# VH-VL binders against q0aze0: the designs that were tried, part 255

Target 1, 268 residues: q0aze0
Amino acid sequence: MKIILVNNRFKENTEKKAQEIAGQLSALNVEVIIDNGLDEPYAGTVDFIMVLGGDGTMLRAARRYGQRAIPVLGVNMGTVGFLSNIEINELAEYLPLILREEYSLEARMMLEVAVFQQQSLLTRVFCLNELLLRSNSPRMLSFALEISGQKLEPYRGDGLIVSTTTGSTAYSLSAGGPIADPQLDAFIVTPVASHIINKRPLVVSPEREISLHLLEEREAIIGIDGQIKMDFGAENRVLIKRAPHPLLMVNLKAKPFFTSIDRSLQRQ
Below, E stands for the ipSAE of ESMFold2; O stands for the ipSAE of OpenDDE; V2 stands for 0.75 times the mean of E and O plus 0.25 times the DockQ between their complexes.

## First folded at step 11 (VH-VL)

Design Q68 (framework fv_bermekimab)
Fold by ESMFold2-Fast, scan of step 11:
Structure Q68 (fold): chain C 268 residues (1-268), chain A 124 residues (1-124), chain B 107 residues (1-107)
Amino acid sequence: as target 1 above (268 residues)
Amino acid sequence: QVQLVESGGGVVQPGRSLRLSCTASGFTFSSYGVHWVRQAPGKGLEWVAAISYEGSNYYYAESVKGRFTISRDNSKNILFLQMDSLRLEDTAVYYCAKDRIYYGRGSFYGMDVWGQGTLVTFSS
Amino acid sequence: DIQMTQSPSSVSASVGDRVTITCRASQGIKTWLAWYQQKPGKAPKLLIYAASSLQSGVPSRFSGSGSGSDFTLTISSLQPEDFATYYCQQDNYFPLTFGGGTKVEHK
């Protein structure tokens, strides 16, 4: 069996834990590849991906490996979040189930984001939570939103979020978007500080194509999962659609999504 | 009243760890990116770390990479800085500071609200 | 890292004087520069963001200018409460970096 351990080497305890876990797995004749974010994603075939850390590390793993249809397990290392299934101190108990492939999988939709300059494709990226379009200057943006070729009235404000249901508890929530069951497939389109009072979040079919472009030359940025940023100007266009493959998340124990989000909201 | 209050500073020995906290009140903490900025006695300001409003994106100064970890708990309105492998050069007053713009990934409009600072110093 | 070079390191001035402080970035940062005032024993206070935008509540005698790599903070008529240390800070690239500071002190 070949397993990728994804960690964040800039967090002190995760590097030490990754080395310890790699040693334990190697002792069990498991081949281990460590991905600390510095190198290209591992190009070979693997059987399982174990993510050591918080939601940020899981988002990186999803962008690097989410389209390969490989089981991905989030192992929490003391960071509170929504994307981990077990705690690090539970790993030894669950490891035999992992090695025998005795677990269930939960499919989470991903976004495919294609950024164009004029008619040339500049980049294509995948993400688990959201794309954020926002102003990178003191000036408000004016931009066009199209949903499957349907042109909406222009938006004016600080930006827009296009989110998966998994991302409904991330940036979209902070901007006033709804909390969505991550088992549902949908795009959530949430305006950021809209100057137009009646612009509401939209929940649309994941089969839709969403297009964004600026109506005025402004300095803007596109953000992907809060981790990648790209300059975005009036000559740019972004196309967002459902990614070809969902992220396959490993379930070793029941995850109480609704009670977890309810607890979080009680403290905000 | 919009306020940030740091705590957790004190006297520490080289090589040890210390965790700083910054408690926010009077604004929607979960909507703003936040920073740690330090100042050694009699010296200038040095930016240390930042974390996005949601907590998924974080940045560090080269001098602290691999030793310090920034995190936040939006449900409790608290920002943290876990400082490991502390060195004499880390002696400073540590301030937490809020991005001026909401829903940002860091600072593009300055840091408009600052705490009072908490002192980290070394015995010996 | 973007190096922020601030000059002068100190300036001696009297109430009513015009004071100018310059900040130079080692590469282009557009207009993404902030200015802060720090009084002894106090946290910094934001004066100007985006190179030239005055923060709410800051007196109009403070102004900022510049773009690209060269920036200036001007105090048109120095007041007793303006004796402090001033810092520029670039906002365009991580890691964020501050200038070395300029102490505005009594003659």
Scores: ipSAE 0.000, ipTM 0.376, lowest interface PAE 20.9, mean pLDDT 86

Design Q69 (framework fv_bermekimab)
Fold by ESMFold2-Fast, scan of step 11:
Structure Q69 (fold): chain C 268 residues (1-268), chain A 125 residues (1-125), chain B 107 residues (1-107)
Amino acid sequence: as target 1 above (268 residues)
Amino acid sequence: QVQLVESGGGVVQPGRSLRLSCTASGFTFSSYGVHWVRQAPGKGLEWVAAISYEGSNKYYAESVKGRFTISRDNSKNILFLQMDSLRLEDTAVYYCAKDRIYYGYSGSFYGMDVWGQGTLVTFSS
Amino acid sequence: DIQMTQSPSSVSASVGDRVTITCRASQGIKSWLAWYQQKPGKAPKLLIYAASSLQSGVPSRFSGSGSGSDFTLTISSLQPEDFATYYCQQDNYFPLTFGGGTKVEHK
């Protein structure tokens, strides 16, 4: 059995915890690779990925390893999050189940985002939550949205979010998008401050292909999972489709999504 | 030096065939949809056909369906229009034109920003 | 087919004049309309796409407006090089269709 331990290098004592866990796993005849984010993703074959940290660390792990169809377990190390399944203090209790492969998997769809500059591919990234297109100035954007060859009326506003169902409770929610069951596969397309046209969020098939480009020269940016930022201008184009593989999240204990959402909505 | 150059026009007789070519240079031809547009002497512009960047989708004006075939060779940067069963009403200058947007979803077009000089197709008796 | 009706067919104007050309679609085409300029013996040149977006290199005296079925091209202060024929073209539906053209000629 070979396991990757993904940790957050910016958290106090994270490296030491990763080493301690690696030692425990090695004592049980498990080969361990530590990924602290400094090097390129491990290129070899592995059986399991254990993410030590909060939601941000899970989003990074999903971008690095999510397309390999390998079980990924989120282990929380302090801050409560939505993408972790167990707490670090519970790891010893659940470790026998992990080693016996006695757990269920939740498939979470991911986006494949291809950004072009003129006619050249600038970058291709995978993400778990969303792509955000937003203005980088006080000026409103004018942009074209195309869904599987269908040209919609041009959008005018501050931007647009293309989200997975997992991302429905992240930035898309703040922009007025619907709350979606993360067990469903769908793209959620949520406009950001469309004041000229009364646009509604769209929920579309995950088999759709979505493209965006600016109709006028403006300063804009593309954001991926709130962690990657890149400039976006009139010579750029972005293509979004379902990633080839979902993130396979390990479920060792019940995590009540709808209860958590109810609690959040009671504050508004 | 973004350029499209048409060739293959000439004088033909009704019922005959003719193949037009359009050679692209100065841009990545394989990334763009391309069009054929014609203009009869003293008349307006008429869209004839278009082909997606990879060649998978082809579109035709009703007046040429079944008679004209659009194709492309991305390895040679050439667009073709095979014109069969030519009629007197096909008399026109034929332009090839590049679409504005690269990698447009099959069949999506957003304006024609680069045009060739045109090649004349006309008829003798 | 979507019919694109352009009016007027011709307009006589002097340098410095404001020129307005109208294009009407037989059904709604959203904002998916382009405007082209063609001088005698030359290929067309793209001026405006998506109804109101200026093509790179086109002078700001050219502007487009409209959505749905009614569209307008405006030249705010006509210059000598602007005497030409202008065409609208929809790209919302196949087949793509052009208007009949508007010739802007000297008074």
Scores: ipSAE 0.645, ipTM 0.839, lowest interface PAE 1.7, mean pLDDT 90

Design Q7 (framework fv_bermekimab; at its last look DockQ between E and O 0.73; V2 from the best seeds 0.00; counts 0 for: pae E 5.4 > 2)
Fold by OpenDDE, look of step 12:
Structure Q7 (fold): chain C 268 residues (1-268), chain A 124 residues (1-124), chain B 107 residues (1-107)
Amino acid sequence: as target 1 above (268 residues)
Amino acid sequence: QVQLVESGGGVVQPGRSLRLSCTASGFTFSSYGVHWVRQAPGKGLEWVAAISYEGSNKYYAESVKGRFTISRDNSKNILFLQMDSLRLEDTAVYYCAKDRIYYYSGSFYGMDVWGQGTLVTFSS
Amino acid sequence: DIQMTQSPSSVSASVGDRVTITCRASQGIKSWLAWYQQKPGKAPKLLIYAASSLQSGVPSRFSGSGSGSDFTLTISSLQPEDFATYYCQQDNYFPLTFGGGTKVEHK
C-alpha cells in the first residue's frame, strides 16, 4: 500500500504530525509520500490520500489529486470545517480499517474550470468548492453568463460565484447562496452584490456548461477555492463543467451533515 | 487599426451567382464571429448571416436560407458570402461586421466594426 | 422572429435638444439590445451594447436604458454631428433583427 500524506508546510503542527504518521505507516510496511504543498503533486500511483489539517488543505489536495480517483480522507487537526471525517486523535483507531480498505466512499462533484485567452487555454483546474469572478476595483463588473449556450441577463455587480454543492457552505453561503446537500450534484450560481438587488442564486444541472466573460474593459480576478488567483480581462473566458471524476471522500465515521450545520456555520 | 474591407459586389442578372469577400486586418480574425448585414437603397438594415469563430456554426435569415452560404478562411482572414439564385430583392449594400466579443458557443454580442460595404445590383 | 418596432420613424430637432428614441421588441430579449448610428453613405457605428453600455469612444451624451421589451436611446444634448439615422438591434435570438430606424433631422 502507498499513501500520500497531505499537510500544510506553513503549519508546523501538521508537518510534525505528518512525519510521525509517516513513521508509523512505514513501520507497518506502508510506503508514504508527504506532500506539504512545496513541490509538484506526486506523479506516481498511490492507493490512499490522507489530508492532515482543515478545509483549506483538503481543497488543495482535491485540486492536486482529485482527478486521479483516489480515496481521500480528511483528518481534522482542531480546525472548523466541513470536509474532515475524523479527528487526528481518532486516526490510530481507524488506521487498521484504512489499511484493510474497510471504508465507504462518498463521491463529491468537482468543477472543471477552464480559463482562456481568446482561443488559447491558459489553465484548466479541477476544484472542489467554487470559481469566483470578481471586480479588481470598487467599480462593478459587467459580464455575460451563458448556461448551455443560453444567454442570461447580463450580470452587473461585484462578481459571481459558481459553486459545487460541497462549496455551498463556503463563500457561496456568505454571498447569500443556498445550503445544498453534498450528496446532490449541481452547480450553484450565486451573485456577489448584484446591481439587481433581488437577483437570486441559480441551481443548475451538472449536465450543463457555464460560460463567463466580461462585456466591458474592466479588470477582474478569477479565484478558485479561495487559493488560486489570476487576472481576468476582456479577452478572457471561463468555461465551467462538471469534472469527469468526482472526489472520492473516505467515510470512516458517520458525520451527519444537517445536524452539524448550525454548529459549523456559527463558528465561521 | 481594426478594419474590414468588402469586395465582390457588382451588377448581376437574376438567377445568377455572386461571391462576396471580406478581408479582415488589425485583429485576431479567427477569434471572432462575423456577420453579413445588408441595406437596400433607401431602406433599413437587415441581418443576413453569421458564422462562428471556427466556422462550425452558421446562421441565416429566412430570406436567404438555401440560397446564400456564409464561410470563412481563418488562415487568410477572409469572410465569404456565396450568393446563389439571386433575386431583385437582394439588391443592397452588403456589409461585413465583426462581433464585439470573441465567442465559442455561437452567441453574438453586437457588431463593433463594420466594413465600408459592397453594392450588389441587377442589370435591367 | 423578433420584431423590433422603432419610434418615431423620424424626428426634427435642433442642436442642444434632448432626443429620445424608443425600441420595442415583440417579446422579451433581456438586455441584449444594441444601438447603431448611421450617416449617409457610411457604415453603421455601434453606440450602445447590452442595452445600456456605452461603446468605447462614444460621447457620454448618448445613453441607453431598458430591459425586457422596451428600450430607449437618449441624446441628452444633440450636437451637429448627431444628425443621422439610428437603429436598434436585438441579438438575443436568431435571426438577429433590426428596428426600422429613426432619422434625426434638422428642424
Scores: ipSAE 0.775, ipTM 0.897, lowest interface PAE 0.7, mean pLDDT 93
Fold by ESMFold2-Fast, scan of step 11:
Structure Q7 (fold): chain C 268 residues (1-268), chain A 124 residues (1-124), chain B 107 residues (1-107)
Amino acid sequence: as target 1 above (268 residues)
Amino acid sequence: QVQLVESGGGVVQPGRSLRLSCTASGFTFSSYGVHWVRQAPGKGLEWVAAISYEGSNKYYAESVKGRFTISRDNSKNILFLQMDSLRLEDTAVYYCAKDRIYYYSGSFYGMDVWGQGTLVTFSS
Amino acid sequence: DIQMTQSPSSVSASVGDRVTITCRASQGIKSWLAWYQQKPGKAPKLLIYAASSLQSGVPSRFSGSGSGSDFTLTISSLQPEDFATYYCQQDNYFPLTFGGGTKVEHK
């Protein structure tokens, strides 16, 4: 058995904890690879990925490893979030089940984002939550949105979010998007501060392709999972589609989504 | 320099066939949809046909559907319009035009580069 | 087919005048309308796309407005080089269709 431990380099307590867990797993004859974000993703085959941290660390792990169809477990290190399944102080209790592969898997769709400049592909990125297009100046954007060959009314405003159902509780929620059952596969398209009074979020089949380009030269950026930032101008085009593989999330502990989100909203 | 140059126009007899060509230079032809637009002497513009960047989707005006065929050769940067069963009402200057945006197969966003046109007329 | 009706068919104007040209679609085309300028014996030139977006290199005196079915092209202060025929064109539906044109002539 080979396991990748993903942690956050910028939190020293997580690095020490990763080393402790690696030692524990090695004593049980498990090979461990530690990914603290400094190097390229591990290129070899592995059986399991354990993410030590909050939602941000899980988003990074999903971008690096999510397309490999490997079970991924989120272990929370004290920060409340939606993407972890167990707490760090519960790991010892659940470790025997992990090693015996006695758990269920939940498939979570991911986005494939391709960014072009002129006719050249600049980058292709996979993400778990969303792509954000936003203005980087006081001036609003004007942009074209096309869904599978259908041209919608041009958008005017501060931007747009294209989200997975997993991402429905992240940026899309803050911008007025719906809360979606993460077991559903769909794109959620949420305007950011639209100047069109009746512009509503759209829920779209995950089999569709979404294309965006600016209609006027503006200072804009695209953001991916709140972690990757790129300049975006009128010479750029972005294509969004469903990623080839879902992220396979490990369920060891019942975590009722609707009860959890209800409590979270009440605390606000 | 971004340029489109039409050729193949001339004087024809009704019922005959004619093939127009449009040669592209100065841009990546294979990335853009392209159009044929015509203009009869002293009249307005009339859109005739368009083809997607990869050549898989073709669109026609009703007046030419079944008689005209649009095609492209991306390896040679050439757009074609095969015109069959020509009628006197097909008398016009024929322009080719490039669409503004790359890599759209089912939609067009404005024609930003145009050729100078090639004249199709009919003998008395 | 979507019918595009332009008004007026011609307008007489002097340098410095504000000129407005209107275009009406027979059904809603969202904002997917372009404006072109054509001088005698020359190919058309794109001025405006998506109803109100100014093409690169086109002077700021040109502006477009409207959505749905009613659209306007405005030239805020007519210059000598602006005497030409102007066409609207919708790209929301196939076949694509042009308006009949508006000729801007010297008084």
Scores: ipSAE 0.756, ipTM 0.895, lowest interface PAE 1.0, mean pLDDT 91
Fold by ESMFold2, look of step 12:
Structure Q7 (fold): chain C 268 residues (1-268), chain A 124 residues (1-124), chain B 107 residues (1-107)
Amino acid sequence: as target 1 above (268 residues)
Amino acid sequence: QVQLVESGGGVVQPGRSLRLSCTASGFTFSSYGVHWVRQAPGKGLEWVAAISYEGSNKYYAESVKGRFTISRDNSKNILFLQMDSLRLEDTAVYYCAKDRIYYYSGSFYGMDVWGQGTLVTFSS
Amino acid sequence: DIQMTQSPSSVSASVGDRVTITCRASQGIKSWLAWYQQKPGKAPKLLIYAASSLQSGVPSRFSGSGSGSDFTLTISSLQPEDFATYYCQQDNYFPLTFGGGTKVEHK
């Protein structure tokens, strides 16, 4: 069995805990690869991924490994979030089940994001929460949104969010989008500070293709899961589809999404 | 220099066929949708047809649907309009025009570069 | 099909005049409206797209406004090179359709 432990090297408690867990697993003849964010993603065959940390660390793991159809377990290290299944102090209790592969999987839709310069593909990235298009200057953006070839009213404003249902509780919510059941597959399209009265968030079938491009020369940025930033100009296009594979999240412990919404959204 | 040059116009008898060509240069032809627009003598502009950048989506004005066929050869940078069952009402200067912006699907965003046109007319 | 109605069909004007041309769509086309200029014997030239966005290289005396079904092209101070015919065109629905044109002539 080969396991990747994903941690955030800038949070020392996750790094130390990853080393401790790696030692425990190695003593059980489990091969362990630690991904702390410094190196390229491990390219070899892997049976399981354990993410030590909060939602941000899970987002990075999803981008790196989510398309490889590998079970991913979120282990909360103290921050309140939406993407962990168990707490770090419960890991010893659940470790036998992990090793025996006695767990269920919950599929979470991901976005496939392709950014082009003219006809050339610049990058292809997968994300769990959202793509953000926003202005990178005091000037507002004027941009076009197509959904499966249908032009919507030109957008004029600060930007646009295209999120998954999992991402509905992230930046999309702050911009006025709906909270969505993460078991649904959908795009949620949420305007950011639109000057066009009556622009509403849209919930869109995951079978649609979404494209964005600027109508006027402006400085803009594409953001991915709040963690990747790319310059975006009039020569660029972004195309968004449902990713070929969902993130396969390990379910060891029931998490009552709806009864915990207020608690998970609370900030102190 | 971005250019479109039409050819293939001429004098034709009603009911016959004619094939127009438009040769593109100075830009990556395969990245843009392209259009045919016509203008009868002394009259306004009439959009005729358009084709997506990869050639899979084709659109026609109702007046030419079933008689005209738009196509493109991206390897040669040529746009075509095959005009069958020609009528006197098809008398016009035919322009080809480039859409202004790369697009993903069958949408169009304005025609920013035009050819000088080629005349199609009929023997009286 | 979307009918695009321009008015006036012709206007006589002098250099320095402010000229306005209107275009009405038979149904809503959002802001997907373009304006073209055409001089005798020449191909059209794109001036304005998406109702109000100025094409590169077009003088700032040209401006466009409107949304939905009612649109206006304005030339703030007419220049000698602006005597031409102007067309609006919607590109929200297929078939794409032009207005009938507005000829701006020397007074």
Scores: ipSAE 0.209, ipTM 0.690, lowest interface PAE 5.4, mean pLDDT 88
ESMFold2 (binder alone), look of step 12: mean pLDDT 92; pTM 0.947

Design Q70 (framework fv_bermekimab)
Fold by ESMFold2-Fast, scan of step 11:
Structure Q70 (fold): chain C 268 residues (1-268), chain A 125 residues (1-125), chain B 107 residues (1-107)
Amino acid sequence: as target 1 above (268 residues)
Amino acid sequence: QVQLVESGGGVVQPGRSLRLSCTASGFTFSSYGVHWVRQAPGKGLEWVAAISYEGSNKYYAESVKGRFTISRDNSKNILFLQMDSLRLEDTAVYYCAKDRIYYGSRGSFYGMDVWGQGTLVTFSS
Amino acid sequence: DIQMTQSPSSVSASVGDRVTITCRASQGIKSWLAWYQQKPGKAPKLLIYAASSLQSGVPSRFSGSGSGSDFTLTISSLQPEDFATYYCQQDNYFPLTFGGGTKVEHK
């Protein structure tokens, strides 16, 4: 068995804990690769991915490894989040089940995002939560939104979010988007501070393709999962579609999504 | 340096066929949808046909549907318009034009930013 | 087919004048309208796309407005090089269609 341990290089306790867990797994004849974000993604085959940290660490792991169809377990290190299944103090209890491959998998859709500069592909990335187009100045953006060849009325405002259902509780929620069952596959298209007061979020089939480009030169940025940021101008174009493979999330214990989100909203 | 050059126009007889070509240079031809637009002497602009960047989607004006065929050869950076069963009413300068955006597949077009100088199609008696 | 009606068919103007050209679609086309300038013997030049977006290199005296069915092209202060024929064109529906043109000529 070969396992990747993904941790956050900026948290010392997380790196020490990753090394401690790696030692425990090695004693059980498990080969361990540690990914702290400094190196390129591990290129070899692995059987399991264990993510030690909060939602941000899981988002990075999903971008690096989510398309490989490998089970990914989120282990919470004390930061409240939606993408972890167990707490670090529960790992010892669940480790025998992991090693015997006695767990269920929950598929979570991902986005495939291609950003072009003129005709050249600038980057192609996969993400778990969302792509954000936003203004980087007080001036509103004017942009074209196209869904499977259908040109919508030009959008005017501070930006737009194209989210997965998993991302429905992230930035899309803050911008007024709906809360979606993460077991559903759909794009959620949520406007950011629209100057058209009747602009509403759209829930769109995951089989559709979405494209965005600016109609006027403005200072804008593209954000991916809140972790990748790129300048975006009138010469740029972004194409979004469902990624070929979903992220396979390990379910070792029932985590009731609806009561968890309800509790979170109660605190606001 | 971005340029479109039409060729193949000339004097034809009614009922005959003619093939127009448009050669692209200075941009990545295979990334853009392209159009044919014509203008009869002393008259306004009339859109004739368009083809998506990959060649999969073709669109025609009602006046030419069934008689004209648009095609492209991305390996040679050439756009074609095959004109069959030509009528006197087809007399015009024919322009090719590049769509403004790249990878505008599925028939979405966003304005024509680069035009050729045109090629004249006229008829002998 | 979507019919695009331009008015006026011609306008006589002097340098410094504000010139307004209108374009009406027979059916709603959202904001998917472009404006072109054509001088005699020359190919058309794109001025405005998406009803109000100014093409790179086009002087700011040109502006477009409107949505749905009614659109305007405005030249705020006519210059000698602006005497030309102007065309609107919708790209919301197939077939794409042009207006009949508006000739801006000397008084």
Scores: ipSAE 0.636, ipTM 0.843, lowest interface PAE 2.1, mean pLDDT 90

